# VH-VL binders against o60147, part 160

Target 1, 175 residues: o60147
Amino acid sequence: MLEKNKYLYIFRHIQTNQVLLSQGNVLKKTALFQLPYPLQKPVAPNGMRPAKLRKDHWVPLLKVEFPNESMFQSVFMQLLNYRKYRSVQPLTSDLLKLPIPVRRRKIMRQEVPNTIADLADILNKEKFPENSVRLQLSDKSDSEYADWPPSVQIDSEEIKLSRGFREKTTVDEAR
Key: E = the ipSAE of ESMFold2; O = the ipSAE of OpenDDE; V2 = 0.75 times the mean of E and O plus 0.25 times the DockQ between their complexes.

## First folded at step 6 (VH-VL)

Design z30 (framework fv_gimsilumab)
Fold by ESMFold2-Fast, scan of step 6:
Parts: sequence; structure tokens; C-alpha cells
Structure z30 (fold): chain C 175 residues (1-175), chain A 120 residues (1-120), chain B 107 residues (1-107)
Amino acid sequence: as target 1 above (175 residues)
Amino acid sequence: EVQLVESGGGLVQPGGSLRLSCAASGFTFSDYWMHWLRQVPGKGPVWVSRINSDGSSTTYADSVRGRFTISRDNANNTLFLQMNSLRADDTALYFCAKSTYYEDLGFDYWGQGTPVTVSS
Amino acid sequence: EIVLTQSPVTLSVSPGERVTLSCRASQSVSSNLAWYQQKLGQGPRLLIYGASTRATDIPARFSGSGSETEFTLTISSLQSEDFAVYYCQQYNNWPLTFGQGTKLEIK
């Protein structure tokens, strides 16, 4: 009997370093609502319209494997809450002195270190079994942004996919 | 001060090749999409090609696809356009341009242009 | 591709006048429209993006408005340095396209 593991797919934007969380290996346009700053400015006349999703702009950052849905849901929801909390915090005086584009770029660049740190913080607070959570990174040095609990196993192999977590699962043998 | 300086233009025969370069300074080159555009005197600019920040994604105008190759060297802050199988209608002033902070929202800085003339 | 039609083709004006330039798109570009100024021997200079947002260091006399298919660039009090060719550009659809330009010349 096959047990269904749950995966959290984490993407980063190649230019801005912004991060998107996904329950599937393919990003959906609704994921763009996670962003505190629209990628395309100004916003369309109907202010709530999402920006266009460009798949070549988003590459794998991290894939997290959980042994069950309960652990996945707990961590996923906590990560979304951490990101939301950061987005509504008052900016420091130093950041407020910067021009808006420079300020946003500095904030966006921190999303990768912040997401890694948030994930580790959540996993350190949860009492998951030893080696029950597996991390596979696109750049293993990103794991150094945090200290990991015994529940985490970091994969020795890096993700080499350049466009999302989408893989060619079958070879089309039709000519 | 943001500066983009194009070079490599010249006079070439139909079917010939040219390699254009764009030297960038005054900004973090590896953070931005870069573009090549061209303009004939008295007409508006025409978009030719783009490349993303790390060079993993490129896009071309239909008229140059298969003949032109855009590339970048982030270590040396340089953008390139390799032009092969040149035609008379490729004659134009060629500009490199930097995307605005929000990707493809427009071009906030352009170079002065380098002239390309394709003539027999 | 999306065709942008600018009008008028040429406009003769005096310093101090209010000037309005038009750009019409062959299909909707939402608000994804930029305006550029180009002087002889120079590359274009970004004035407005997102139809109405002024770019960095652009004087307040320049303003943009419009959405969908109809856009305008207004210069509230023309200065001597404003005599140039003005282009609109859409970034809603690929390929990116520019209008043919409106030339402002001194009366």
C-alpha cells in the first residue's frame, strides 16, 4: 500500500528574489496574491486583478517532503502567516529614507533568507519525528540561513530544474 | 549614474555577421532584464530581443528569430547581440536598454545606439 | 501584434502652451502603456509608465491618462527643452510595440 507524501514547492523570482509557495509543482496565477508588491506596476484599473504569471521568471528554490498531510498543512499555513506578518510590519526609518524602487528591491531580496529562516523556525517549534521532513534545495548553501532540527534531512543532491518543478515524465515516441 | 554604451556596429554586406556589445555601469547589471531595440531614422523604435537577469531565458522578434542571438556576461556587465545572415532591412541604429525595476514595464535607460548598415 | 497609432503626426507649438498627444491601441493594453521623449542624437527617455505614473526625475508638467485603447500625454506648460519626438509603447502583449511618434516643433 503506497503512502501519499505531501510536498511543498517553493519558487523564487529570478530578478526580484521574491518567493512563492505552492502545493503543486506548477504555479497557478492565484499564487501571485502572496506577493506584497505587484511585479507589474501600476496595477490594472480593477485594482485587484493579479499580475501575469510568467513561468520563465520563477525557478525552484526548495522542495519540502512531509510524511503526511497534517504535517504539511501545519507548516504551510504557518509559513503563509509568517509571510503575511512580515508584509504588514512598519518599515524601519532607514528603509523609509530610501527611494521606493530601492526600498522594495532590498525587501524583495530578503525573501529567500527570510523564507528559509521561517521554515526552520517552524520546524524547530514542531516536535516532528527524526528525519521525517526532507529538504531538497537548488543551492545547498541556502540551508546555511538557518539551524535545522533533527526532524530535517537535507538531500545531498541539488535541484537542477530551470523552469519550475515540472519534469518531462514521458518521452513522446511518436515521430 | 546609469550608463549603457553600445559598440560593434558598422557596414556589412548582405549575408554577413556582426557582434554588438553593450557595456553597462551604474547599476547592478545581474538584477535586470536587458533588451536590444533598433530604430530607422524618422520611425519609432522596434523591439528586437530580450534576456532575463541570469541569461536562462531569451525572446526574439519574429523577424530576427534564428538569425540573432542575445547573451550576457554578468561578471563583466556586458550584453551582446550576435547578428548572422544580415539583410538590408536589418539596417538601423541599435540600442541596448535596461528594463525598469518591475521587469518588462518599459525601458528606463537606453544607450546612445550603434549604427548597423547592411548594403551591397 | 498590437498597432499603436499616435496623433497628431506633427504639432507646431510655442513655449507656455498646453499640449495633448494621443495614442490609440488596436486592442486593449489595459494600463500597460509607456511614453518616451527622444531628442536628436539621443536614445529615448522614459517619461510615463503604467499610463499615468511619472518616471524618476520627470517634471510635474508631464502627465499621462487613459486606459484600454485610448491614452493621452499632456504637457501643461511647454518649455523650450520639450521640443522632441514623443513615442508611446505598450508592454501588455508580446512583441512589444511602439507608436510612430508625434513630433513637437517650434512655431
Scores: ipSAE 0.000, ipTM 0.447, lowest interface PAE 15.0, mean pLDDT 79

Design z31 (framework fv_gimsilumab; at its last look DockQ between E and O 0.03; V2 from the best seeds 0.00; counts 0 for: pae E 15.1 > 2, placed apart)
Fold by OpenDDE, look of step 7:
Structure z31 (fold): chain C 175 residues (1-175), chain A 120 residues (1-120), chain B 107 residues (1-107)
Amino acid sequence: as target 1 above (175 residues)
Amino acid sequence: EVQLVESGGGLVQPGGSLRLSCAASGFTFSDYWMHWLRQVPGKGPVWVSRINSDGSSTTYADSVRGRFTISRDNANNTLFLQMNSLRADDTALYFCARDEYWGTGYFDYWGQGTPVTVSS
Amino acid sequence: EIVLTQSPVTLSVSPGERVTLSCRASQSVSSNLAWYQQKLGQGPRLLIYGASTRATDIPARFSGSGSETEFTLTISSLQSEDFAVYYCQQYNNWPLTFGQGTKLEIK
């Protein structure tokens, strides 16, 4: 049970670069609630939170393997809190001067580096055992968005891009 | 009701130019990515070009890059395809299509098409 | 580019029959495949996206399945209005590509 629930997947939207956190390599509908802004009517792609999850519009950004489920849950909740915190912060005067669509795009483009930085910050604070956390990125260059603690071992192999999911393992199929 | 209506097709000589238009209605045009595709009778559609919601990003198939330009006028709910240096192999029925979800690349609405014939 | 091969090229069927159309990709397209119906003189109509998800207002008799390189469109009970050409399309890689189509005609 613990082995099945120790994987964090972060997905990015293929067009907007919004990010979603997932326990496991397949996104759930509830993941949409992570998005900070609700979709404004009429329903359109310019919305920040679509009404329905389209799994094939998301690709894996990174995979994190934790020693156990407890560590996963701790980091997962903290990531959500960091995102919530940013969502309630006042917009800068510069952003407010931009048209709403442009503003939204600019904010969304920051989600990937912000999420990676948040993850590193959280892991630095947690001070997990050395090389106890394994990180695999779809793009190795994304690791440069943060300084990683000794607890993190970065995998030399990049994850394959697969929309909506990563290659299923025996463990994942059993979920 | 969502509607897409293409126009501007016709007969043109090789090396000539043509500008296609697509009038959109029944939805918030400025919220959607739009595409041009073309189809030769008896064959499957071929993707030609895409444009994002505000026109800041455009992409083209290799076969038309440098010759075709996609653009949009959101104020008038119109999509355009400027075709220059036309060749015989550009002959086809040209469709405008709406991208259903943030430029993912599948299309929930198509027009009826406008015919383009390039011939000497 | 990814090549999509549809089979059969033509299928003669009668109303009420179960119909199965195949689409094969030259390389993996994950689940990023769509199916369209095109009637004579009309633009394509979206039926399925994501291999197994029906578009809005599509009759329940249409269903899609498959992943990676093998995909299937099924019509459980063919209706008279279903005689048309059907195309598969991948949106996993650019450029987007379509199959050559399968024509359903009256037997």
Scores: ipSAE 0.011, ipTM 0.605, lowest interface PAE 9.8, mean pLDDT 87
Fold by ESMFold2, look of step 7:
Structure z31 (fold): chain C 175 residues (1-175), chain A 120 residues (1-120), chain B 107 residues (1-107)
Amino acid sequence: as target 1 above (175 residues)
Amino acid sequence: EVQLVESGGGLVQPGGSLRLSCAASGFTFSDYWMHWLRQVPGKGPVWVSRINSDGSSTTYADSVRGRFTISRDNANNTLFLQMNSLRADDTALYFCARDEYWGTGYFDYWGQGTPVTVSS
Amino acid sequence: EIVLTQSPVTLSVSPGERVTLSCRASQSVSSNLAWYQQKLGQGPRLLIYGASTRATDIPARFSGSGSETEFTLTISSLQSEDFAVYYCQQYNNWPLTFGQGTKLEIK
C-alpha cells in the first residue's frame, strides 16, 4: 500500500548480474534507463542496457526498509547519482586491455558489490539512529562487500522469493 | 540556543533572481538536514527544498525544480537558496528550518522568515 | 500528494477554555503527523510530533491524538499566549504537506 514509498528494492539480472533500483516491488520499464547505452549497440564500450524489460530475468538482491519516505528518497537519489558518476569515470588500464565483450562482462559483474558498497557508504555518512534501517538480503554473504553502520539491522532471514519480491501462490509452490 | 536567521529577500521583477541565506548557530550545523519552506500570508507553509548533512543529496518541490538550487556551506554554518526565473507565484515569506531528526521530515526550529516579492 | 484539511478555519474562544482542533488526511499517514503554533511575525513552533509526543519545552496543556487519517490537538486550558494559528503537517509521504491552518481568536 502506501508503505512501498519507504522501501528500496534492488534487483539483480540472472545472467549479467546487472543491478536495478526500484521504488516498488515490481520493476517498471523506465528502470532500464538506469543502465548505460543499450546492450545491442556495437562499439558502445559501456553500453549495457537491454532493449526491453524481461521481468522474468530480474531476481531480488536486497530490500531496505527506511523509517519514512523522506529518508528513502534521499538514499535512492544518492544511489542513482553514484551509479551515474561511476559510469562516466575513465576505465582502468587493466580493463582497457580486455576485449570489449570481456570488459563489459567484468564491469557488469562489479555492479552487485559496487551497489552494496555505495549503499553502506551513504548510510554511514548520514548517521541514522541505531537499528533504524532494516536490510534483508537474498544472499547474506553479500553483506561482506561493505562495513555497515550501527543504524543498519541486517535481517537474519534471507529473501526466499526466487523471482521478484512477490509471494508465490500455493499452486506455484507445487510446480 | 538554536538560532536560524534568513536574509537576502526583496523585490524583484518576474524572471529575476535572488539568493537567500540562512545563518545557523547554537548547534552542530553539519549534523542536520536543512529545508526551505515558504508561506503566503493567510495560508499554510509549503515545502520548497531540502538538503542532507553534507550537501550530497537535494530534493525540490515540483513547482521550483530546475529554477531553485539549495546548497550549504558547513564551514560557515550557512544554508542557501538560489532562486532563478522567479514568477509572481513565488511571492512569499521564505523560512529555513532544521529537520528535528536527521531526515525524518518535521521541523523543530524555524527562522523568522525573509520576504520575497515578485512583481512587475 | 497528501492533503491535510483542518477544521474549524477560525475558532473564537476565551482564556481558560478547553479546545480541540482537527486535522484530516486524504490518505493514511500512520502516526507521522506534527502540529505547529505560529504567532504573527514569527516562524512556526513545533508542538507535537508522532501524532502525540510533545516537543521539548512544550507545556503539558497541549496534547495530540489520532492516527491514520484523523488527528486532534487539544489545549486543556487556554492561556493568553495560546491565541495563534495552528498547523498540522504530515511527514509520511513525499512531498511534505501542511494543513491550511486553524486560527484561534480571543472571544
Scores: ipSAE 0.000, ipTM 0.513, lowest interface PAE 15.1, mean pLDDT 83
Fold by ESMFold2-Fast, scan of step 6:
Structure z31 (fold): chain C 175 residues (1-175), chain A 120 residues (1-120), chain B 107 residues (1-107)
Amino acid sequence: as target 1 above (175 residues)
Amino acid sequence: EVQLVESGGGLVQPGGSLRLSCAASGFTFSDYWMHWLRQVPGKGPVWVSRINSDGSSTTYADSVRGRFTISRDNANNTLFLQMNSLRADDTALYFCARDEYWGTGYFDYWGQGTPVTVSS
Amino acid sequence: EIVLTQSPVTLSVSPGERVTLSCRASQSVSSNLAWYQQKLGQGPRLLIYGASTRATDIPARFSGSGSETEFTLTISSLQSEDFAVYYCQQYNNWPLTFGQGTKLEIK
């Protein structure tokens, strides 16, 4: 299907505030590979992600609709690379002075603001047509973490998940 | 040690089909997005297709869409490219490559390639 | 799609020399640019990603710099094993694209 890759779903962890990106409305266990810090045990053998994905611990942060696959893939790749870049940068001296648990909590707490700011930065750099990108947020106040370009239209309706990560609007995505 | 080994290339006539395989070892194959790329001697690589970790999402270059199908068998650590309706322009050395970080689009490991020649 | 243009096409150099390879993008790719080394009969080897970050096990003599549309790969003291073709690749915009390559050969 031509429309398959034009939606970006972003989820946040209710306890740690860590963020996961997804191409579909259902989180896959492999998305946990994005996490720089393991959640509580059991820890995956490679130490890169937790062994278990608990669906009830991840809630939607926002949904982005792009007019085509090319724009979706470009923004998705750029967001992943912003996250990768942050994970390999040296920690600031201020963070290094903190005990490890406090340091990790501060880093994790910033993932939601950082992800929203990164998304806005990417959309501001790309010259997309006016009102071509639609944002739908779970908490509309989260849009205040960034200044949005004219290409972005923020939906007045907040995201409502159906049971088990499923979006109520998934039936409309097949149209 | 990460290894990717391609196989299945060969000589085929226009309109024919080939199935390429890429055997992965030395890492948890099911954790990584995988790509196929091709290269004509003396030229740069050209991206062909990509598949995510569980195989639920696939993407293709415009030149191969509708003719090629990427798939994977995570139980046997193997990536596939089914190539149908082959054209002379599909002649190239075909590489499988590992996406470094969940779809970022750059490749930390490549195989050594399997040659595909489409000619009469 | 984004076009990447590498220069020079071919560079003849001697071991021990400092070499700089250029890659220009037809539009901004931010810092989302990788460099690969390819030797005859082998697949490409990742050298640099994120314009300036060295990949694992890549010698310190390799360094990358640049952003937006202008990028460079520098080899500070060329070794005999460095004679190869070098490609840049952008991963900022879909579809993914590569440069045409710069061939380093013995003078």
Scores: ipSAE 0.444, ipTM 0.788, lowest interface PAE 2.7, mean pLDDT 84
ESMFold2 (binder alone), look of step 7: mean pLDDT 94; pTM 0.955

Design z32 (framework fv_gimsilumab)
Fold by ESMFold2-Fast, scan of step 6:
Structure z32 (fold): chain C 175 residues (1-175), chain A 120 residues (1-120), chain B 107 residues (1-107)
Amino acid sequence: as target 1 above (175 residues)
Amino acid sequence: EVQLVESGGGLVQPGGSLRLSCAASGFTFSDYWMHWLRQVPGKGPVWVSRINSDGSSTTYADSVRGRFTISRDNANNTLFLQMNSLRADDTALYFCAKDAYYPEGGFDYWGQGTPVTVSS
Amino acid sequence: EIVLTQSPVTLSVSPGERVTLSCRASQSVSSNLAWYQQKLGQGPRLLIYGASTRATDIPARFSGSGSETEFTLTISSLQSEDFAVYYCQQYNNWPLTFGQGTKLEIK
């Protein structure tokens, strides 16, 4: 039998292009701690208050279905670690010359292309069976940010978006 | 000052159950992922389970999947590990640990551990 | 799972000496590697994360280096309180895994 948790949902912020990873189709407020640039000032010395989650500001970027939970967990952890890796690597000299707010905006705008490229890189390194990983995108042109391995099947249907604000998304609708 | 205090360990028969608790203080508990790890004397730590900040996501080591359940009570700053169908090879010192905030890595704070012995 | 192999298993040294501990991963873990110190009767203490970044309140004599599969922890001038077991840990892939440890003991 298939294990219960085999889906990876990736959401993007409509204004900043920042990305959030989720194992469910509903974003939780605590997911905001994934952001390298908090939207709100830290409150506690040993902790940070997450920014208020505005559900109307986050839309699905893509959904990945894995054959089992072990594959999901491996890819999910690697994606989180790619984000940590980027934050500790030296920035380019051109980027360092920019004022901090301008630098942050440029970095944030690249999160969607970078996340898609990272996902493809991870999947190319894994030895997954042919057509075992199903990828569904909100905008199919985003698949062009990377070269995909034979293990990936890109769904012909884009993720359907609900009109107006939606408090929850369902697995079937992925909105 | 950050503190993690484990409790609930003890001697139990094979097939029995135990519930471990970890009381957290000195940080905003609800902001962090939390983990359970175990260690046999003379060996390195072994990761057992992870829970995210709000408790909506859990992950388990293959050896404990289906037998152990990790949970948390953010209102009372407490982490739990419900252990069922215990086996002799579950005998170890059990630690709770705080996940370091992104972009940092590893476990930045650990408790002192609570011993679990499974024997007949 | 990723296997971490530490060497040596045991190292006998004198205070004041420079000590180098190694950790080798069975596959690349990028820079997602941490080092811990564990003393008898205590939980592990985080020393280094991201292969080379010192954790809060860790003395400057501790330093880390390496990437991908080969990592090193260095103690520049060993103090009496540094005799302990040292573990490396990867957080690149699930499940999270630790090395078997290197024990520092008095010569």
Scores: ipSAE 0.006, ipTM 0.490, lowest interface PAE 13.5, mean pLDDT 78

Design z33 (framework fv_gimsilumab)
Fold by ESMFold2-Fast, scan of step 6:
Structure z33 (fold): chain C 175 residues (1-175), chain A 119 residues (1-119), chain B 107 residues (1-107)
Amino acid sequence: as target 1 above (175 residues)
Amino acid sequence: EVQLVESGGGLVQPGGSLRLSCAASGFTFSDYWMHWLRQVPGKGPVWVSRINSDGSSTTYADSVRGRFTISRDNANNTLFLQMNSLRADDTALYFCARDLFTEGYYDYWGQGTPVTVSS
Amino acid sequence: EIVLTQSPVTLSVSPGERVTLSCRASQSVSSNLAWYQQKLGQGPRLLIYGASTRATDIPARFSGSGSETEFTLTISSLQSEDFAVYYCQQYNNWPLTFGQGTKLEIK
């Protein structure tokens, strides 16, 4: 079957370093439900809807290109599962000794290295063809958080977009 | 208020076809993955198919692959399941359900539409 | 596929009682387990996800616990509206699978 390339878009929060995963280059507000520490309370009456999304507070971290839907879905689902696994694990005794604000800051700061390490772990477990997965990072030094398998090719060009993976607009320029 | 309403079920002979619809309201339909599940009375639900938010990716249970097609119309907030080559073991109550942020658990379900395949 | 086994199959109880429902997975599902309530003629209602997180508007008497392969749903003080069938579901592996259900009925 003829299949088009698929992308996984990974965002980070400029202040907290919390990470959001997206299938599209524009972040949907439902992605906020991925966060273990919500940025604000839900505004919907049923409480199941996400809080407001400040798109200008989320910048590109990493874009992953897959040659087909099957690879994309496998990696995306596993990455979401890794994130949920981390959020429900008991905190270490060392973390529990810290005041709540210090503890939360430390946990949030680890989301970038954790997400990159999880992605690499998944790609190492999957036996994808050589050079079939392409990574493009906003900061290439972030690739050093993990060892990458032969299936991965890291783009020499960094991402320069300031509002997610979109080009700057009049709205972005006004902020 | 989030609502999912299924329709299109009925009685068909083996080898026949049906198209199920699920009308969504009260939320931004295009932001969510959607699933079809089915349930035989007295038994637990069984996953049938899923579709991602833009309709570019679909997955099917082994028992229905090649016979069923899931699709969506985001402009009209409607989810579809085209069922071909129906067999007696496809008899069930069919539900559409909203996938909470691609996690694979469902925060809202419809009421179900019955499908009976018999000769 | 991952098989979920619920116990008991049926439980006869009186209002006010504490009830405990079990769900066992054939292999680890981490904490990726949800619980649903289903009443006759209705679709399932989400109660718990992530093994222990209550869904919005779910009464505090419902609580979930467990991880890996052993999970429990507890209703601390059963109300008349709680008589229903309860299902566990794993979302750790595809295909997604449900347990066979536990029917909670009036004694």
Scores: ipSAE 0.000, ipTM 0.483, lowest interface PAE 13.3, mean pLDDT 81

Design z34 (framework fv_gimsilumab)
Fold by ESMFold2-Fast, scan of step 6:
Structure z34 (fold): chain C 175 residues (1-175), chain A 120 residues (1-120), chain B 107 residues (1-107)
Amino acid sequence: as target 1 above (175 residues)
Amino acid sequence: EVQLVESGGGLVQPGGSLRLSCAASGFTFSDYWMHWLRQVPGKGPVWVSRINSDGSSTTYADSVRGRFTISRDNANNTLFLQMNSLRADDTALYFCAKEPYYDSLGYDYWGQGTPVTVSS
Amino acid sequence: EIVLTQSPVTLSVSPGERVTLSCRASQSVSSNLAWYQQKLGQGPRLLIYGASTRATDIPARFSGSGSETEFTLTISSLQSEDFAVYYCQQYNNWPLTFGQGTKLEIK
């Protein structure tokens, strides 16, 4: 089918810089379970509420096109495993010296560089054909967070944030 | 209503082991970070251990690291604390506590506690 | 670790009185301070977080103030159900720490 899963869509939170991975060009609310740090303030004045997916708070970070679904599945699963590994590891001594709210903000700010570095690491370990993986970024300078293998081709055209990964809305809540 | 019920405490000799349980109800247990804390009579609570919503990340107080293991069973809404190599200074009332939906490090609900006495 | 010192240790008061409890931190905790109420035989109950924000279902007579190293919990008109031990807790630095408590007892 033409709509086979060969695209990885990566989103960035506009305030916290947290990252979400998606197999589709629209985020589903279940993607929020990827986050170790929630989006909402601690103990809201009007009570405890589950986090809500807000379409205006998530913007495109990058889109990865793979030549087939098998390569997509392999890289996507490895990237999820890298993120889980980071969430389990002990914090460095320099981070532990910081106040907890400052430390969490610093960790969240690093999710964009870390995700890009993790993606590049996975692609460097896999021996994919030359120019077989295409990256399109919302900000091309983000590609400088990593050294890319010969299998990667970076698109000269950036993703327009106003249009997201679709012609209209980038993020939409599943109905 | 949110309810947390601890069990498994008791009298044990130094070097012994105990497994504490915390049965949760009234909320979606699998969505929340959980903690164990302990309290000596007449003193304030002391943080012991923390576990994230899916059980993949755990943190321990220095005094119990390597001896205690926090875990959870989301299918049965139960939090556990496996306590090994128990010492006299582990004697306390042990509480499980829930964070708000977000990682706030405050505790919006606590159990009633289960007593642990380590004595010869 | 951050040490929280509460004062007074014990306060004997009558219903209807205004009471103020203090908590001092050994170093700045910004506004990352919570207050809990603990009654005999029960676990603690969250009253205030962020130094001044009342938790859900907490009566308006409870209020918190302060920042950095000096914090207060005020009960504007003490009710019979308010006799308990009160603890402050900081969540600014690991390890998370609590004060030693202030006991409110009936005169």
Scores: ipSAE 0.000, ipTM 0.479, lowest interface PAE 12.5, mean pLDDT 80

Design z35 (framework fv_gimsilumab)
Fold by ESMFold2-Fast, scan of step 6:
Structure z35 (fold): chain C 175 residues (1-175), chain A 120 residues (1-120), chain B 107 residues (1-107)
Amino acid sequence: as target 1 above (175 residues)
Amino acid sequence: EVQLVESGGGLVQPGGSLRLSCAASGFTFSDYWMHWLRQVPGKGPVWVSRINSDGSSTTYADSVRGRFTISRDNANNTLFLQMNSLRADDTALYFCARDTYRYEGSFDYWGQGTPVTVSS
Amino acid sequence: EIVLTQSPVTLSVSPGERVTLSCRASQSVSSNLAWYQQKLGQGPRLLIYGASTRATDIPARFSGSGSETEFTLTISSLQSEDFAVYYCQQYNNWPLTFGQGTKLEIK
């Protein structure tokens, strides 16, 4: 069962590798405001419609369990700040030379390693108790993007949930 | 009806400063990336600066970097361009424009322009 | 930076004529090209984006074609309100750049 605000759910887009952070195991449409590059073009040039959330296009990347709500809030807010910081940094001259679509794809592909590195950096700075933070990944090799502090325990079992961290429904149980 | 109205242009001496404003109406200003462009009469527009929807990211043309600052006030639907250390070659009609799509770089709406003349 | 060269620089035409304007890029911009119309005392008006997609409220007489480095804007039957300067713009590479313009004037 879910504890109140003790879990950070991290999702990855299956095509672009863009990352979304969530306090709940189901993505809300408002999470799309985290993205610098919209998934869909506006319907009309003189009007923007909100991007449609395609839940089937977002798969689990990482689930983080914190010992209490205070630690969760601290890490979650810092991770959002790291992402904002990255978005305001000047693009390198090498990236600026690339065609916009190619540049956008290169930047998006780095969100998974960047998010994992940022999480590890925050956890290294916070000095939480030994084995107090539990990580469960969909692909354990993604843990290799960073050096983890003693406070982190990585689960040997990978995430096998469908529908973005949701438990399988009655329909899924027949599979 | 989407409208963008620039103001704040004028005549200034080299080395002087001006602050341009762009008043937006008819759309949700905070949903759009905004740009400043400039144009010398008889020539094509030249891109100057860009700001994202929440104001956290800005980019500048090489010729104005370090001298110009783009900013926005989403509560009052206003875009700004602070211009410092003005040079004769900054003389132009300055436009604000709305990006058709975040970081796509085509402009679906422009203002009427505000003239800036830098001369001694 | 990508240089866009428009031709002709000036074109004198009569209402009702078919008009073709060209834009050539110094290197490929794929289909990331827009066309604008600018009248005296006004900011540019977006006509075409994505090389061939008409913007909102743009009359069907305006059409765009081309890809890579060669692009064309066509006005199938010129109206009196179409006398203006036309600019192409690429948004494939940074910095964003515009052509020098083609001026349509009454013959």
Scores: ipSAE 0.000, ipTM 0.486, lowest interface PAE 13.4, mean pLDDT 81

